# VH-VL binders against q9vpl3: the designs that were tried, part 383

Target 1, 224 residues: q9vpl3
Amino acid sequence: RGKINIQRPKAPHYERARVVAVTQPKYPELPKAKSCFKTRAERTQQQQENPYNEIIAREVRNWLDHSRLVAFFHLSSITADDIFRVRVQLHKQNLHLKSYGSKIIEQAVKNTRYEAIVPLFHSNHCIVFSPDPEKTAALLRIVRRVPQMVLLGGIVEETMLSRNQLVAYAQMPGLHAVQAQLVQTLSQAPGHLIQQLQAHQNSFVQVLDVHAKNQMNEETPKST
Short names: E, the ipSAE of ESMFold2; O, the ipSAE of OpenDDE; V2, 0.75 times the mean of E and O plus 0.25 times the DockQ between their complexes.

## First folded at step 13 (VH-VL)

Design C122 (framework fv_imvotamab_arm2; at its last look DockQ between E and O 0.35; V2 from the best seeds 0.67)
Fold by ESMFold2, look of step 13:
Structure C122 (fold): chain C 224 residues (1-224), chain A 120 residues (1-120), chain B 112 residues (1-112)
Amino acid sequence: as target 1 above (224 residues)
Amino acid sequence: EVQLVQSGAEVKKPGESLKISCKGSGYSFTHYWIGWVRQMPGKGLEWMGIIYPSDSYTRYSPSFQGQVTISADKSITTAYLQWSSLKASDTAMYYCARIDYGEYFGFDYWGQGTLVTVSS
Amino acid sequence: DIVMTQTPLSSPVTLGQPASISCRSSQSLVHSYGNTYLSWLQQRPGQPPRLLIYKVSNRFSGVPDRFSGSGAGTDFTLKISRVEAEDVGVYYCMQATQFPYTFGGGTKVEIK
């Protein structure tokens, strides 16, 4: 039952963070020559930050535009060794783990069809990109063993899916699995064949209905 | 395995043009930045600029802006560094290196280097 | 430009003993969101540079755990806990917090 993380921020850290935010303005101080140096350094810093975010945002847009599978995760504290191990396992499946700042992601998706993903990045996060949407099941299998990565949702074939919809998508049979099921059905007794074909047809219609409703309202998918 | 393979050493005279290459393999070439770094004989490293091969977006260090051209041909997964008119002061080792802003935020893989010698 | 200053310029060290390299920047390397994009590179004799440490303290793939990075703001340190023969070379710090990217002048590590 120790699955619930209870965060208890200590008062000194919480108050220190708020006080630091209020008392750390980059104001120029004019009475001394060293104060003028601080003013120039601050202006240079701010100017460079704006163009730099655009550079990184360009990379994010390119990954989004060329990935048929995109999965979004909340990322809890994790050691460098553990995240490296996860990245290696994901890479073996053509799954690419990346982390970008939330302002950079917001800038990357501004005025694009991806703009709806911005609310997912309120906290520390990571993103998995892949050209291979069939790897969704492998992705979920790998991260199931990584409690620090909590699935938030994703994009598959340009369609936004919630967490539950993505899990349901991963459970859909592959093309080869569907073909194998049909071969097995044709090898069985005739009466059993009719029941198997009806069951597969009904299951397929249910999955399509979930996708159609979710594309219209974007909320709660049914699992398989 | 990520590899950056650069073109061979060059011996040139001042005023000549030159284009050296950096071929990337073992990764999705258009998803990562390529940077160029100069190392003059017996000296440290200098950043020259970067390119994003997906759309050929480039940024140059102020010290090299207008002095060189950085380009890429994504169809053959190759980045280029080019001079229209070489100077003797361009004698140096030139490295290409890959940048991944999604994890390492630095030059994670490097080419073997291309020695350019300019003398009259 | 952010100026990166390394000390010492040369670090002769007895095999098996520690080495420590300092890097100071002319201004803070802390980027928005709190990340600090300070890297350490190793250039062995006759070789291209290779990434050793990224984001101050994270070892890159295949880097032995005898290498460690630390620091904050403007002051950073690379430590080698037990120097081995293969560690001979020049070490550079580099900042990628803003353009232009800049490198330290290098520190040569040698076996004495």
Scores: ipSAE 0.724, ipTM 0.874, lowest interface PAE 1.2, mean pLDDT 80
Fold by OpenDDE, look of step 13:
Structure C122 (fold): chain C 224 residues (1-224), chain A 120 residues (1-120), chain B 112 residues (1-112)
Amino acid sequence: as target 1 above (224 residues)
Amino acid sequence: EVQLVQSGAEVKKPGESLKISCKGSGYSFTHYWIGWVRQMPGKGLEWMGIIYPSDSYTRYSPSFQGQVTISADKSITTAYLQWSSLKASDTAMYYCARIDYGEYFGFDYWGQGTLVTVSS
Amino acid sequence: DIVMTQTPLSSPVTLGQPASISCRSSQSLVHSYGNTYLSWLQQRPGQPPRLLIYKVSNRFSGVPDRFSGSGAGTDFTLKISRVEAEDVGVYYCMQATQFPYTFGGGTKVEIK
């Protein structure tokens, strides 16, 4: 049983985290004497105004804008070593695993087409980016071996997909493969047509030949 | 493999201009920050500034603000550090390094360094 | 600016013995997002710095397991369980919690 790192408690499963977040008693904020504790709101506001967050948000946006495949994962009690191993495997496939704070992501996607992803970032999460949407199958194959990584959804070619849709997408033959199949099918069509045309011609010739033979036989006077 | 290759050593006189380079390879150059770090002879490391090559957004340390210019050319995956007028006090080793905020939140890969000597 | 103070300045160590380097920050390095962005760098003689530890305790790729990082808040420690000859150099802590990024003064590890 791996030593429970009490300093870094493993984040609960996202479902548990949601339940815990909802069930946490809202303690009435004690009238904070104005002097000592910046309100959580003030801290949050200060955090929003932190130029540092803006800088990181810029990076996040750039990854989103230049990725054709984006996958969102919940991380459930994953160790640093496990993450490292997964990262190495993903990197071999030109898949980039990144982790950003939820607030940074919120700032990055605010007033953008990606704003709908914000609800996915309620717990420990990571994002996998790829310039190649064909790597979706490879991504899922790698992640299947990592039970601590739970697929939440993704973006493929600017389309937001649910978990199930992303899985279905990965099972589909690549666009190029489908195109190749189509081309192959289309390339066979003329051959088939020619064969059919030739078959009809051959049949016609055969019928004519039979007819000619029959006529020749009829014209042969029974010498009696 | 991620590599940062810096330009060769420079020997200059006070008042001269200088531009040194850092070429990134083995990764998407536009997605990662490049930082510059100064190391004076026999001294520690000093953060100078950073640039995001994608849009050339730059941030400087207050100590280096106005003293140097950081730039990048994403087309050739190269970052630059330049002086308009060198001083003897600019004699140092200069390192470029990649920053990944998505994982390491620090300098993960470093160039080999460029030695700049400014002497009369 | 956050001031990073390293101790000791020099650490003579016998081969095979452990070494410990301390880094103290003038302010808490806990970021608003809960992470602590402290890194340890190794600079061997005549070489550029190399990342050893990131986020207080995570080993960078290719870093031997004899290196470990620990700490919280303002106090951080780099430990080498068994010093090898290749470990000779200067070690720096770096904070990336806020701009400007700042480095410790460095600790020189030498073989006795």
Scores: ipSAE 0.836, ipTM 0.919, lowest interface PAE 0.6, mean pLDDT 88
ESMFold2 (binder alone), look of step 13: mean pLDDT 92; pTM 0.943

Design C123 (framework fv_imvotamab_arm2; at its last look DockQ between E and O 0.37; V2 from the best seeds 0.65)
Fold by ESMFold2, look of step 13:
Structure C123 (fold): chain C 224 residues (1-224), chain A 120 residues (1-120), chain B 112 residues (1-112)
Amino acid sequence: as target 1 above (224 residues)
Amino acid sequence: EVQLVQSGAEVKKPGESLKISCKGSGYSFTHYWIGWVRQMPGKGLEWMGIIYPSDSYTRYSPSFQGQVTISADKSITTAYLQWSSLKASDTAMYYCARIDYGEYFGFDYWGQGTLVTVSS
Amino acid sequence: DIVMTQTPLSSPVTLGQPASISCRSSQSLVHSYGNTYLSWLQQRPGQPPRLLIYKISNRFSGVPDRFSGSGAGTDFTLKISRVEAEDVGVYYCMQATHFPYTFGGGTKVEIK
């Protein structure tokens, strides 16, 4: 299974990130033209298209849509040389470190299932993308030597995971090992207890089927 | 490890069509932009345009809009630069280069170049 | 279009001595998100260009630390602290802040 026990369902970093993103300062507005009057059409025409919003949004959406592992980090006082060294180490593991502007990410994920990630980008940040969710353990091993990169959470197989959930996911042996463990449990049960274990097994199998179906169909995880 | 390998030198006559190629390897081809750059003999570099191979979105320099076609075939990890009718002034070295907007905001890896000679 | 003006056009230097290349843009290269997308490229004789410096001052992979970039706004400088024989070639500045992307005219560095 790719999910951990939710004894602590509320994550303070997600709540804090949401508040910080909402309270980020706005750009101060420049003085208007000498004329005191402008029509609504003239005010709208003062807005220029930002071609990088379109260009970078296409890139970001493509990375999000084609990555089975996405991890979000806050950067604290890290040099360009140090982040470059980390990028090289990650690249060897098919892990792709990227950094985009918060407004660009907001545009890229608007009207998608990923809109909930916007509050995570309240300051310096980076994102790691990979098609290989099994590389989560390698990712965490590499970045533990980089205290300036603070894990915020991630997306694995279309499911948002908190920091603790992502760490727990990285320690799991995998789906086939869970299935093998269940089969071995059944082989040890006596005949009169089979009915009770079959009821529990049906519950476990249904959880595994939901997980496998989500992975196979790449269904959008619920995002709120 | 990242490589951009371009097609070989071309010698053409004015009015002929031409399509040169740039094959990417060692990276996720559809996840990065490809740009084309011209270097006329003894001159500097000129940006021609970019393409995103995932969806073939293109953006051209105004100087080259309508003069060339940039395309890509993601199934063979190849980008193309194409002329419908070559001119002698198209004689130049043409480079493809990869763009990583997630870090460098510029051309991080370059092809070896394709020399195009157009002579009457 | 943004005009990028490089000086000098040619920079002959003695081995082991510093070299300095200037690049001036016709408009500010500060993007609305605060970054400046100015790069330096090196083209050795008979080779394609390669990236040296991105975002004014950051060295790309495999670039020796004798290369450094600086500047702001419209004025930028590439410095080579100790020129080596392998540094011979043409150096270009490039801006990616505004479309279309534009390059400086180049500065030839050669050993005298």
Scores: ipSAE 0.712, ipTM 0.861, lowest interface PAE 1.0, mean pLDDT 78
Fold by OpenDDE, look of step 13:
Structure C123 (fold): chain C 224 residues (1-224), chain A 120 residues (1-120), chain B 112 residues (1-112)
Amino acid sequence: as target 1 above (224 residues)
Amino acid sequence: EVQLVQSGAEVKKPGESLKISCKGSGYSFTHYWIGWVRQMPGKGLEWMGIIYPSDSYTRYSPSFQGQVTISADKSITTAYLQWSSLKASDTAMYYCARIDYGEYFGFDYWGQGTLVTVSS
Amino acid sequence: DIVMTQTPLSSPVTLGQPASISCRSSQSLVHSYGNTYLSWLQQRPGQPPRLLIYKISNRFSGVPDRFSGSGAGTDFTLKISRVEAEDVGVYYCMQATHFPYTFGGGTKVEIK
């Protein structure tokens, strides 16, 4: 039984985290008595204005804008070593695993087309970026071996996909494969047409031959 | 493999201008920050500033603000550090390094360094 | 600016013996998001710095397991379980939690 690190409680499962987030009583903000003491919130807000967040948010935005494949994962009790192993595997496929704070992501995507992803980041999470949407299958293959990484959804070719949709997408033949198949099908069509045309001609010739043979047989006088 | 290759050693006189370079390879140059670090002879490391090559966003240490200019050319995956007027006190080793905020929050890969000597 | 204080300045060590380097920050390095962005760098003689440890205790790629990082808040430690000849150099702690980023003064590890 792994020693429960009381100092760093494991983040709850993403579903539990969502429930907890929704069920947390919204306590009315106590009227901020102008007490000379900057409230923890004000300190936190001032910390939010740290140029640091802006810097990281810029990076996040750039990754989002230049990635054709983005996948979002919940991390469930994954060790640093496990993450490292996964990262190495992903990197071999030109997949980039990144982890950012939820608030940073929120800041990065605020008032952008990516704002809809914010609800996915309620717990420990990571993002995988790729310039190649064809790597979706490879990504899923790699993460299947990592039960601690739970796929939440993704963005492919600027389209937001659910978990199921992303899985379905990965199962689809690549665009090139589909195109090749189409070309193959189209290339076979004339052959089939020719065959059909020839079949009719051949059938016609056969019928004519039979007719000719029958006529020849009828013209052979029964030598009485 | 991720590599940062810096320009060669420079010997200059006080008052001269200088621009040294750091070329990145083996990774997406536009997605990672480049930082510059100064190391004076026999001294420790000093953070100078950072640049995001994608849009050339730059931040400087207060100690180096206005003293140097950091720039980048993403088309050739190169970052630059430049002085308009060198001082003898600028004699140092200068390192460029990549910063990954998505994973390490530090300098993960370093250039080999550029020695700048400013002497009268 | 955050002041990073390293001790000792010099650490003469016998081969095969452990070494320990301390780094203290003037302020907490815990970020508002709960992460602590402390790194350890190694600089061998005549070489550029190399990343050893990031986020207090995580080993960078290719770093031997004899290196370990620990600490919290303002106090951090780099340990080398068994010093090898290749470990000779200057070690720096670096904080990236607060802008501007700052380095410790360095600790020189030498072989006795």
Scores: ipSAE 0.779, ipTM 0.892, lowest interface PAE 0.7, mean pLDDT 87
ESMFold2 (binder alone), look of step 13: mean pLDDT 92; pTM 0.942

Design C124 (framework fv_imvotamab_arm2; at its last look DockQ between E and O 0.40; V2 from the best seeds 0.66)
Fold by OpenDDE, look of step 13:
Formats: structure tokens, sequence, C-alpha cells
Structure C124 (fold): chain C 224 residues (1-224), chain A 120 residues (1-120), chain B 112 residues (1-112)
């Protein structure tokens, strides 16, 4: 039984985290006397105004804008070593695993086409970026071996996909493969047509031959 | 492999202008920040500033604000550090380094350094 | 600006013995998101700095397991379990929690 690190409690499962977040009582902020410590909200707001967050948000936005494949994962009790191993594997496939704070992501995607992804970042999460949407299958293959990484959804070719849709997409033959198949099919069509045309001709010739043979047999006088 | 290759050593006189370069390779140059760090002879490391090559967004340390200019040319995956007028006090080793905020939140890869000597 | 103070300035160590370097920040390095962005860098003589540890305790790629980082808040420690000859150099702590980024003054590790 792994020693429960009381100092760093394992982040709850994303579903539990969502439930906890929704069920947390919103306590009315007691009117803090002006003399009391900057409210957590004020501290948070001041932290939001930190140029540092803007810098990181810029990076996040750039990754989103230049990636054709983006996958979002929940991280469940994953160790640093495990993350490192996964990162190395992903990197070999030109897949880039990144982790950003939820607030940074929120800031990065605010008033953008990506704003819909914000609800996915309620717990420990990571994002995988790729310039190549064909790497989706490779990504899924790698993460299958990592039970601590739970696929939440993704963006492929500027389209937001659910988990199931992303899995389905990965199972589809690549565009090039489909195109190749189409070309192959189209290339076979004339051959088939020729074969069919030839078959009819051959059949016709056979019928004529039979007819000719029959006529020749009829013209052979029964030598009485 | 991620590499940052800097321009060669420079010997200059006070008042001269200088532009040194840092070329990145082995990674997507536009997705990672480049920082410049000064190291005076026998001294520690000093953060100078950063640039995001994608859009050339730049931030300077207050100590270096207005003293140097950081720029980048993403087409050739190169970052630059330049002085309009060198001082003897600018004599130092200058390092460029990559910053990854998505993983390390620090300088993960460093150039070999460019020695700048300013002497009368 | 956050001031990073390293101790000791010089650490003479016998080969095979452990070394410990301390870094103290003037302010908490805990970011609003709960992460602490403290890194340790190694600079060997005549070489550029190299990343050793990031986020207090994570070893960078290719860094031997004899290096370990620990700490919290304002107090951080780099430990070398068994110093090797190749470990000679200057070590720096760096904070990236607050702009501008700042380095410690460095600790010189030497072989006795």
Amino acid sequence: as target 1 above (224 residues)
Amino acid sequence: EVQLVQSGAEVKKPGESLKISCKGSGYSFTHYWIGWVRQMPGKGLEWMGIIYPSDSYTRYSPSFQGQVTISADKSITTAYLQWSSLKASDTAMYYCARIDYGEYFGFDYWGQGTLVTVSS
Amino acid sequence: DIVMTQTPLSSPVTLGQPASISCRSSQSLVHSYGNTYLSWLQQRPGQPPRLLIYKISNRFSGVPDRFSGSGAGTDFTLKISRVEAEDVGVYYCMQATQYPYTFGGGTKVEIK
C-alpha cells in the first residue's frame, strides 16, 4: 500500500474532482475589514495580473494555434519518473507533452475558438501537441500503456473531438491511405470495364462460333 | 538533438556597436522562449531578458532594460543580442538558453556562450 | 526582485563524499498554481551552465541519480550523494516563480 503522502495528497480522479468542485459550498466571503489581509481573491487577482501569466499564456496559445493534433489528458497519481518516460516516448513521435496551470490555460484561450476546452482542466492535466494529425494512432498506442493518463478529448484539424471521437479517428485510415485506396479502386474500374466488354465480345464470338458450327453440321448432307 | 549555437568571440572598443547571435536547431524554434544570460568574468549568472520567437515578444530584466536589444529571426531560427554602444563594463560571457514553460520552467538547453571583450 | 542566497560559497569535498548546497529565497517561491519553480544549474569549468534539477526535485534528462534536490517555500537544497571528479564546478539555484528571474550567487564545488 503506497504510503499516502499527507503533504501532497493525490489529486482525486477527475470525476470526483468535478463533483467536489460543484459540491463545495460557496461560503459568502465575510466582509473583511479594509485593514485585514488581502483576500485570497485579491491575491489571486494580483497574481493574474502578473506578467508571468501572460508570458505563459502566449506560449499556450502558440502551441494551440500551430498544432493540428491536441489531446487533453487527466493525470491520475502519476510519478515524475513515469511522466518522464512517457514524454520520451512521445517525443520520439514528435508529440509534445506539456503541463500548464488551469488559470493560465483559461487566460490563454479566453475569447478564442478554444474557450470550450476550459472545463476539461479541473484537475491535474497535461496536453499533448503535434503538428501531424496522423500521429493520433501513435499517441493512443503510447498512452494505452500508461493507465495514469486518461484521455479527456482533443482537437484534430481545428475540430474539437470527444474521447470516443478521437479514438474513432485514430482507427481511420490516414488520408493518404484512403486516397491511395480510392486511386486503386479507380484504376481497377477501367480494367473491370474492359474485362466486361471483352467478356461480352467473347461470349458473342462463342455464340457465333456455335452457330457457325451448327450450320456446318446442318449443311453436311447425310450421305445416305 | 536540441542545440543552440552562438556566434564567435568578439573584441570591441568602447562606443562600438555589436550584435551577437544564437541559432537554434533540433526543435521548433518558434514554440520556445530564448533567454540571454550575462556572466561577468569570475562572477555569477545574470538574467538579461527573454524573447518569444513566434511573435518577437520581448521582456527585459530591469537592470538591462534600455541597455541591450533582444531580437529574433524565426526564418533562420536565430536570436540576437545587440548593443548600440558598448562599454568596458559589458565585457562578459553571454549565454543564450531555451526556456520551456510547459515542462521545466527554466533554461533547459544552453548555447556554448559568446565572449565579448570591450577594451580600450 | 527575489534575492537568492546560496551557502556555502565554496565547498571543498573529498571524492566519494557527499556534498550539500543550500539556496534561500527572500520570498516564497510557491507560485499561485501550487508549483515551485526552482532550478539547479551546474557550470563546469570552461563550459556553459547545464540544467540539473527543475521544480525543486526533478532531475533533468541525463543527470545522474547522485544529484537530488529538495526543499519548500524559501529553503532549498541540492545534494550530491557521492561526489565525482566530473562534479567540479559552480552550482547555481534559479527561481522562475517571479519576474524577473534571479540566480543565486553560486557555490563552487572543489575536490580536496
Scores: ipSAE 0.811, ipTM 0.906, lowest interface PAE 0.6, mean pLDDT 88
Fold by ESMFold2, look of step 13:
Structure C124 (fold): chain C 224 residues (1-224), chain A 120 residues (1-120), chain B 112 residues (1-112)
Amino acid sequence: as target 1 above (224 residues)
Amino acid sequence: EVQLVQSGAEVKKPGESLKISCKGSGYSFTHYWIGWVRQMPGKGLEWMGIIYPSDSYTRYSPSFQGQVTISADKSITTAYLQWSSLKASDTAMYYCARIDYGEYFGFDYWGQGTLVTVSS
Amino acid sequence: DIVMTQTPLSSPVTLGQPASISCRSSQSLVHSYGNTYLSWLQQRPGQPPRLLIYKISNRFSGVPDRFSGSGAGTDFTLKISRVEAEDVGVYYCMQATQYPYTFGGGTKVEIK
């Protein structure tokens, strides 16, 4: 019997104990870091990391600025051998498969028209860059065999295109002439497209979830 | 086929200037960083610095800041490492290497090396 | 600066026998987004270094299956399951998590 008053886990007691623990924190690690001291340590660490992130962001900006075709993909779990095979196939078509951290991409596109793409990189992703927009059809043909790479959209000749628009662009014969006509038609409200994408961020998350569940069925893309 | 071809071995006297080269081919030269690495006789590898050929942005290792100059000429796809006044302690093998942050962190392709000998 | 410490300095091995090379960093190599930027390089006698392993465990193009990388945090290992004559050389670990980039001191693999 002794006088060991320990509380065995029950739902009400566990929930109350958890709330009390959150309300009354015990022995916090370095509590003196609450004020400017914590801010000093964070600033020092950020300053050590800034050159690294800024260096890589410069590379990302250069790829964006010198690529007439950019395609964004969600990347499901894929083996290193499979992604390597895809990379080799893409490289043969002057298509360059890259992956960068989301914070670095955010830094690279800050204060640009591309800033709206940042939410696309909160999960596993990859980007394909190319100077050759006529290679869009080849890109989609190669990726069709790779269900782990799910097309989210792209940029062609400085115009943001939805998944459906990019697919339509790729299917047109005489790509150079059609490319000029398509870009002209779609470029009338670039700011409007960015505004719509930003306003429907939650909708994009829902589309990704639906697309993942329905990967064995027909695609029903939604775009304007 | 990615290749980095460096200039030939050099024998110099202390106080002389020197500029060695690293020519890249088989890839988009302006889209990848070029780094320089020193290997002193019988020693390991030391990172010297990097350059981005697109805009010639450079970063130096603190231990090499002010001792060498890294540059590039993107029109001929060539990066350079140069000294204004060589010292005997500059005797070493010098490598250039390409850096691909989008897939491989670190140096994915290396030049053959340039032996620099500085003797009285 | 992150100090990279390799052990052993020299690894004489019998042909066909395994070899194991350790690399220890002075700080965690985990980047903010969970990637660990550790590479292994091979330098054969009279040749430039070449990339073997990137991001701890990924083999670079053309690297045989007998090479494998593992580890986490501050402790990393390169293993050669069956050493062959062409594997003679010096092996370096390298970190790219924090500026400036730093190399380990090297491990010489030799046939006994």
Scores: ipSAE 0.671, ipTM 0.849, lowest interface PAE 1.4, mean pLDDT 78
ESMFold2 (binder alone), look of step 13: mean pLDDT 92; pTM 0.935

